# VH-VL binders against q96il0, part 133

Target 1, 167 residues: q96il0
Amino acid sequence: APERGAERRDTAPSGVSRFCPPRKSCHDWIGPPDKYSNLRPVHFYIPENESPLEQKLRKLRQETQEWNQQFWANQNLTFSKEKEEFIHSRLKTKGLGLRTESGQKATLNAEEMADFYKEFLSKNFQKHMYYNRDWYKRNFAITFFMGKVALERIWNKLKQKQKKRSN

## First folded at step 5 (VH-VL)

Design mg3g (framework fv_ebrasodebart)
Fold by ESMFold2-Fast, scan of step 5:
Structure mg3g (fold): chain C 167 residues (1-167), chain A 120 residues (1-120), chain B 108 residues (1-108)
Amino acid sequence: as target 1 above (167 residues)
Amino acid sequence: QIQLVQSGAEVKKPGASVKVSCKASGYTFTEYHISWVRQAPGQGLEWMGWISGYTGNTNYAQKLQGRVTMTTDTSTSTAYMELRSLRSDDTAVYYCARDLPYTGNEFDYWGQGTLVTVSS
Amino acid sequence: QAVLTQPPSVSVSPGQTASITCSGDKLGSRYAYWYQQKPGQSPVLVMYEDSERPSGIPERFSASNSGNTATLTISGTQAMDEADYYCQTWDSSTRYVVFGGGTKLTVL
């Protein structure tokens, strides 16, 4: 029987990514997709002379990444768990075993699976709405701090130019 | 012929780690999960977790989270279970079992078991 | 379904019917599995998907699962059936596999 890949993809309760960025990097490094959340993690470069404002921005971005990773890891786990339960329940209700005559897994047709998707989306509607709200709030905060860091860097360049002119 | 062959008995001190292997043969390793189940002397069966032979994804029992790690080597059709920070109450026979994910975790073939004794 | 409860011991005379129960909240909405374990040996799957029997398991083994209770039935019980029996299901609330506490079947 053809393997359907994603149906056998199970995630751990913790969605912690395991990757290591290149040594001596001078910029942010993007890793492979996390096997639980399916999101690519970013490892942030920490400058030796990081300002307090730059540190705040970096920590906010790291906290937002961790929040996002955990949300999607949990969502994917919940989806996989409930999908499996739904399939098993429907097959049991039909008096069918979990295996076909050939020993392969028994499946539901697309029409039957549509019931699951509808119920899953309805059940998780409020959760997804809260996620979207918090996602926008976090991105507003990140954009605001990015603006502050940009202004700080412009001001520092002006100060450097002025200091060089005075010396 | 389907077989699961486990590594030999281990004696460990409290605080040590143990890593048990389970070599599968006679089937396509990537089509099944491997579950780990332990049994303390005179006690019942306790599920520890499973690992996918295909994705390497794991699901661990809550009691053991933070102390257990399950891995696979598909090139040798071998599953591993490492338990850290061992305590005397971790003394048990540890089993690996072939786990068909489509059947709600049916354990159709079991390894012979590995006795892990934790004693000071 | 967080907990599966089995009687710790069941005794039966040779040739009589042994009945081993496994109770859990809404267990009948899940598939139940049964394992036999003899002293010093690995568990052996004896019943799967509530009532199905693996090849090699004698026809005297049967099982059912409805409501809150799954039952393993051994008709014409023989001395060789003396063992510990464990029921098992999957707990959807915890995402964990759950075993019953086990029942020691004694054939007297």
Scores: ipSAE 0.000, ipTM 0.477, lowest interface PAE 17.1, mean pLDDT 80

Design mg3h (framework fv_ebrasodebart)
Fold by ESMFold2-Fast, scan of step 5:
Structure mg3h (fold): chain C 167 residues (1-167), chain A 120 residues (1-120), chain B 108 residues (1-108)
Amino acid sequence: as target 1 above (167 residues)
Amino acid sequence: QIQLVQSGAEVKKPGASVKVSCKASGYTFTEYHISWVRQAPGQGLEWMGWISGYTGNTNYAQKLQGRVTMTTDTSTSTAYMELRSLRSDDTAVYYCARTEYYGKSDMDVWGQGTLVTVSS
Amino acid sequence: QAVLTQPPSVSVSPGQTASITCSGDKLGSRYAYWYQQKPGQSPVLVMYEDSERPSGIPERFSASNSGNTATLTISGTQAMDEADYYCQTWDSSTRYVVFGGGTKLTVL
């Protein structure tokens, strides 16, 4: 027997959340937002008579979802980490502790945080440009294959209608 | 010409660490991930993890969690893989391979491999 | 799901069709990739995304992926095709890359 490590693993922050769709569903199921990416995962229903073209479309949509989940999980984690590091750095320059007297996390005012947001946006501008480019390319490909599947389904309906009339 | 050039062979004692480099050329480094794959003598391919050329984010095989660290230097288009607490069963040829950035999991360009021998 | 199984060896006569299988739970619902490795050399990508062929790979190489089995097919097999062949997929839930155990193709 092979090792069962993968079966017992928790869902990684960069991974898609594992979930079970309703057993009677003949449609895709949408899960809750992922903790890190804030995106809702889709579990794709696989028809018993799925055509090769339908399978190709489904795989493309699944890969695009996984790509999106990874991108936004990584982006959100990076933002949170850098924000906390920035706040800690600025508090040190002021000679302030990381906690208030009440034990709460010390914060910076809006003017001070504006410096962080400007720096973060500037630093990540190219990253977001590449993401948007690839996002549109992927959606164009998905739309193209959706069109092909729609044509296939129209053709199949015409064949079925003709066959029923002959009976 | 697109190529990945790796550092030379290493001989290490058990408990030591090894750091392998992989220098990329002929493409935009930040547009691709670098995967690390090893192959023990006479054995098959084993995936170790990947690192983004752009974000520096990593994903490591569970078996190697806590022992492996992958890094990049975008200014030199170089990826690094450090494996710590070496054991004799870490003896393998270590490969770096290019994987599309936030996309496909294909490995279309491979380094020449780096033999790491762990022996007393 | 996490494991890809390949036959350890396949033998074929020159000019015949070689078929190398790769089995995994619901593998047909994921993309499969194929690599060729000759002794002392790095792996070479020969098929990607189930059935796509990289530029420079001969047209006699083709592949399919359906159900639980992906298949690499080499038509008119030549002595130069003698190598180890590895299948590979992507586990979307863990984001881990998974390789098959490899198949040694012998051309006699």
Scores: ipSAE 0.000, ipTM 0.534, lowest interface PAE 13.0, mean pLDDT 81

Design mg3i (framework fv_ebrasodebart)
Fold by ESMFold2-Fast, scan of step 5:
Structure mg3i (fold): chain C 167 residues (1-167), chain A 121 residues (1-121), chain B 108 residues (1-108)
Amino acid sequence: as target 1 above (167 residues)
Amino acid sequence: QIQLVQSGAEVKKPGASVKVSCKASGYTFTEYHISWVRQAPGQGLEWMGWISGYTGNTNYAQKLQGRVTMTTDTSTSTAYMELRSLRSDDTAVYYCARDKVYPSGQYFDYWGQGTLVTVSS
Amino acid sequence: QAVLTQPPSVSVSPGQTASITCSGDKLGSRYAYWYQQKPGQSPVLVMYEDSERPSGIPERFSASNSGNTATLTISGTQAMDEADYYCQTWDSSTRYVVFGGGTKLTVL
């Protein structure tokens, strides 16, 4: 059974690793894995001439990244907690100690863990379904704004052409 | 408040089927199992099986396999237990109970009020 | 399959300590749970995972589980504690729940 303190901790940390990009970077870059979600964050380059539409796209991508990191940090924490509790419970049921003679944590074989994985997946299935739905919605929105930014850039190139910089 | 509310008493003839309902409220139905436990008059508790509130997966007591079916309706947060080919020794109070599964094994923290099923000719 | 044996009856005077036993092969290697049932009422969980007490259950209730025997102990037993008590464990090999036969606790 979960410790009462651990059971009360329904707050897995969300958030993203706070890292600094290379000082001279002029492109998006990938950082180290977040300690909770184990996902690598993307740091978005901010151009000096960023348009309002480009800023909106960047903020949407950053917000989506934070949402994604929060979801997986929470899932990983829940999985780890419940896995340890399951192992402890099964070792108690078998009359085995929590540590081997060599001092390593006692483990269950893959066959013994099958019940835990099955139950964890079934318990979290609806949550994963909602995650997938929202993930698709967010990616559709990102794609839509990427299209708008592309059209803006095409229009700006045409405007420059129309200004007849004759030389 | 967490509550399990069961359907009313039933009187059945031998060979008939009975279906008992258990409506859950006060918690997320899909995150727990529902177990069914019966108690014959003046006798002890007998576990019948459990059903997942989400997947609908079941695990039935060996002696009831083939006669019992457990189902759920997630839209109404209701679990059902149907027992077929009723015999006089199926006369009992039938309880549904919220089933705490892993990590500590199966046990029951909240119980319904019970449904008396009488099987007589 | 696992079988849990309880004495059918235990009597105690008010204020005295009641002990209800539950015996099963290697029961101490499993978790034990305890339920209280008063006439005409549903069972109520009084102890879980050998010795843990649910919120709302008085501190006079305690339990242990070792070897082949789990024990529910009620200190300073009150008239309101008069009920049937059932032990329960989980059989990991069959994935079945197993109940003891029940013990009627009489106070007075």
Scores: ipSAE 0.000, ipTM 0.453, lowest interface PAE 20.0, mean pLDDT 79

Design mg4 (framework fv_ebrasodebart)
Fold by ESMFold2-Fast, scan of step 5:
Structure mg4 (fold): chain C 167 residues (1-167), chain A 121 residues (1-121), chain B 108 residues (1-108)
Amino acid sequence: as target 1 above (167 residues)
Amino acid sequence: QIQLVQSGAEVKKPGASVKVSCKASGYDFTDYYISWVRQAPGQGLEWMGWISAYSGYTNYAQKLQGRVTMTTDTSTSTAYMELRSLRSDDTAVYYCARGIPYSKSQGFDYWGQGTLVTVSS
Amino acid sequence: QAVLTQPPSVSVSPGQTASITCSGDALGNKYAYWYQQKPGQSPVLVMYDDTERPSGIPERFSASNSGNTATLTISGTQAMDEADYYCQAWKSSTGYVVFGGGTKLTVL
């Protein structure tokens, strides 16, 4: 069933980062940042008479958004997990507990954390290059389909005006 | 040549754990996610979860939360799926499949040969 | 709760056109994928991105996705096409994968 307007969507794996486009919207809308990826999701408007080509473009744009959000959720979770593991490992090596005498989480100083940050950045450099490559490939594909949709709409308008003039 | 090769058939008692391996070759292992999909005898395909071979990030089917663990070893290009507290209804062929969620619109383009896990009393 | 609904079975005579449908809300926002599974074998990707055919898959296979219903079409159906067919879609918010229940195609 075709419908106009907007619906609320879950954006995070746990469903905590959901957003709702403006109540009476016929355009795309940008929501609040996702909990895990820290990226703002775009909610795409679905017209009642969407063509197959327009549907393909919209799905490609949504898929690209979800790929982007998944990549950054992965990166942020990996960073947090490895940071915690590094801190715990270093504290254990020093013979220190995970909590201070005051009950707060034990932490490492900036000099001690420098090794972790250097290792994490080095390890992730290649993946950021792969991400950028894939991002540009997806943008080229989206641009290509945007062009096809634009040409389809121009042709349809031309066809409509020709028939309107002759009839 | 891209291949996913799985470990051999397993027979387990109820309450035991099983760990299935999936060795990848012919591509950069860390560029793809590995999904695990099972199929009970005479039944359809059931998705279990996926793992990023790069980050180790996992996303599991709600039905299997708390019982399944997916891991990877990038040095051997091998993915693992461990299922705990086995029941007779866990009897199935377990497949690993290559895919990138939301990264490329290719679906699961390569599948392992499957591993039969039989849970019997 | 994403569900993809397929007919449990479809029968066709050799040389005729078979159509297998897959319906679900996910298909309105996500690409459909189709897998062929023969007895004792792993699934094989036969269609992706709603309409695209992988290299090595015969031209008699085609697919469409309109609204919330995806359709796999096999023209000039051959005995070798007899198999179980599954549709699949990705879920956006949770990264959840959903498969259809499967359709047994009988060529006879």
Scores: ipSAE 0.006, ipTM 0.551, lowest interface PAE 9.8, mean pLDDT 80

Design mg4a (framework fv_ebrasodebart)
Fold by ESMFold2-Fast, scan of step 5:
Structure mg4a (fold): chain C 167 residues (1-167), chain A 119 residues (1-119), chain B 108 residues (1-108)
Amino acid sequence: as target 1 above (167 residues)
Amino acid sequence: QIQLVQSGAEVKKPGASVKVSCKASGYDFTDYYISWVRQAPGQGLEWMGWISAYSGYTNYAQKLQGRVTMTTDTSTSTAYMELRSLRSDDTAVYYCARDVSYGREFDYWGQGTLVTVSS
Amino acid sequence: QAVLTQPPSVSVSPGQTASITCSGDALGNKYAYWYQQKPGQSPVLVMYDDTERPSGIPERFSASNSGNTATLTISGTQAMDEADYYCQAWKSSTGYVVFGGGTKLTVL
């Protein structure tokens, strides 16, 4: 059997995982979750005879994926940072150290953490709502181009049948 | 008629901050992003960042991260770009531009604002 | 290297075809955009999404993007086309938008 390409998991400067699909792939491949966004990147298959319209659709899908990855990577980092700052501040206010007697990281109880979660959700509600608007706009554009590609493929099949009948 | 009108030229000293405004008219302000692009004298175009007029979500160029802030005021259809800790190499014409495609296509541009940083 | 590279200058005679190239790894997976800038003026979008022409831009302007190289083509070049031309693409690994260094088109 021919050698199969190895899958690779590297981290890009932006925190997005890099991956390579197995060689001789004939369909889209889904990689491991990104370290920061926790979303799986999709590697799009490129047909040998990709039309200009198919290329536009693929580029649109890839750019939308990168936009989505960056949004969630930034959101998750912000959450983690603010959570740690909140815990540190509350422990200092109580006169408690950052570590327990056992050397474990000191934590707050569920009631105290509920205050942080409520504040974070309230603070970021508008941001997440508008993310959803932008996400739907991007998916509408993708759907529109998918429709164009489908129509192009139907037209090409009709042209091909007409050509065969004329022979 | 779609138009972006920017504030007038500014002269600042090193270490100061500058805030440039960009007033949009002729379209629904919240349907588009606003990108900021600068151009040093005799040099090329340099992208600074974009802001969603609807959400206020921003994306800044890495080299300007920590020094730039972009905001919008929907009530006046105005975008703002503030650059802090000015250096002489920040001397440039600053442009705002309407962004149709989420940080990609810039179909209408403001007239530009010259910011001169000198001691 | 992930920058967009343009020739600094291109010269053509009136009526000839001008070709301005823009090369970079980003272009293999990202749309290319083109802007025209005349001295003392704001840039003007002349081509978008690799091949599309905005309303009001003459039909003599066309563009393509293939194998990490985008090309702006001006057929039957006129004196009024003399300007600086900039390409643009998304560069998600370091920032969302990057511009080429610009090409000065001279029509003589």
Scores: ipSAE 0.015, ipTM 0.651, lowest interface PAE 6.8, mean pLDDT 82

Design mg4b (framework fv_ebrasodebart)
Fold by ESMFold2-Fast, scan of step 5:
Structure mg4b (fold): chain C 167 residues (1-167), chain A 121 residues (1-121), chain B 108 residues (1-108)
Amino acid sequence: as target 1 above (167 residues)
Amino acid sequence: QIQLVQSGAEVKKPGASVKVSCKASGYDFTDYYISWVRQAPGQGLEWMGWISAYSGYTNYAQKLQGRVTMTTDTSTSTAYMELRSLRSDDTAVYYCARHIPYNRDSGFDYWGQGTLVTVSS
Amino acid sequence: QAVLTQPPSVSVSPGQTASITCSGDALGNKYAYWYQQKPGQSPVLVMYDDTERPSGIPERFSASNSGNTATLTISGTQAMDEADYYCQAWKSSTGYVVFGGGTKLTVL
């Protein structure tokens, strides 16, 4: 009787592995790309002796990941929905069916799609600018706390080295 | 020791807004997310969204997007859920519950007592 | 439209083993959680991470998750176990929380 870990080798219908985080893992786990955001989630390991500073950094990284995943999931869904509606609207205006003779979804040529891309980008320009601003602020904060954690680890390493030298 | 205490029952008319509070005690409020879950009479549990007590980041159920707003006040360790443009089918008991995101222990380990919101014409 | 499917009701005699299933694609790569709700009360977490039992929950409660089906098992069922049981998982594509429809356990 295989344990649940053996079943983690199952492949999802999307063609990616459905590996669950190892229950006894002492390391961060990287998952498959999310269907909508296309970002790989990181499941962070929490050590028993995590310092308050390490905890703050981990929480900030987790929340930034959630923020990024939700933003891009929503953006990609909106893009896909509006793209499909645009294509259907244009095909209806031309009196064409939604599928080709081969049964595949009908598409517009590059010139016709350029209108959609231009409209989508201009309509979402301010939203993307606010995203970039917040992304910058979050990455600055993460970098700052990464620096603090690095200094804490250097200090602890120096204290341990001095202790070993005195022994 | 660990408690989530919610505000009292509300009776609202259709089209009004309601704001429910959830006061946390016995733990560091900013260490956990707060989810809001509602239950219509005789029905199952319906997740509404969650908020990070640390950053204020929110994630709302698609069905409620545009009508719900979740906030926190870290100075009083209180989470709030405001639902606008109330309809009769919003009549439910509204619960707050804490959880840890992206952790193997992401279940709702403590729940508030519930707040009955009645929307009547 | 991802849902977690539970049987609406399960009936057992006192001392029998009750089994409540929960099925959905999310369970293939996300952990299952189980909640017990008695009339007029808030839900109580009874199982987490597919198989783990919180402190204070009787050893009679156990659970598993295989493929896309999670199962809550209550051995030696007692009258006090009569309640509605809900499974829960994370929706992998959006970070949403998904609950099962609930199962009413009746002990006769």
Scores: ipSAE 0.000, ipTM 0.532, lowest interface PAE 11.0, mean pLDDT 80

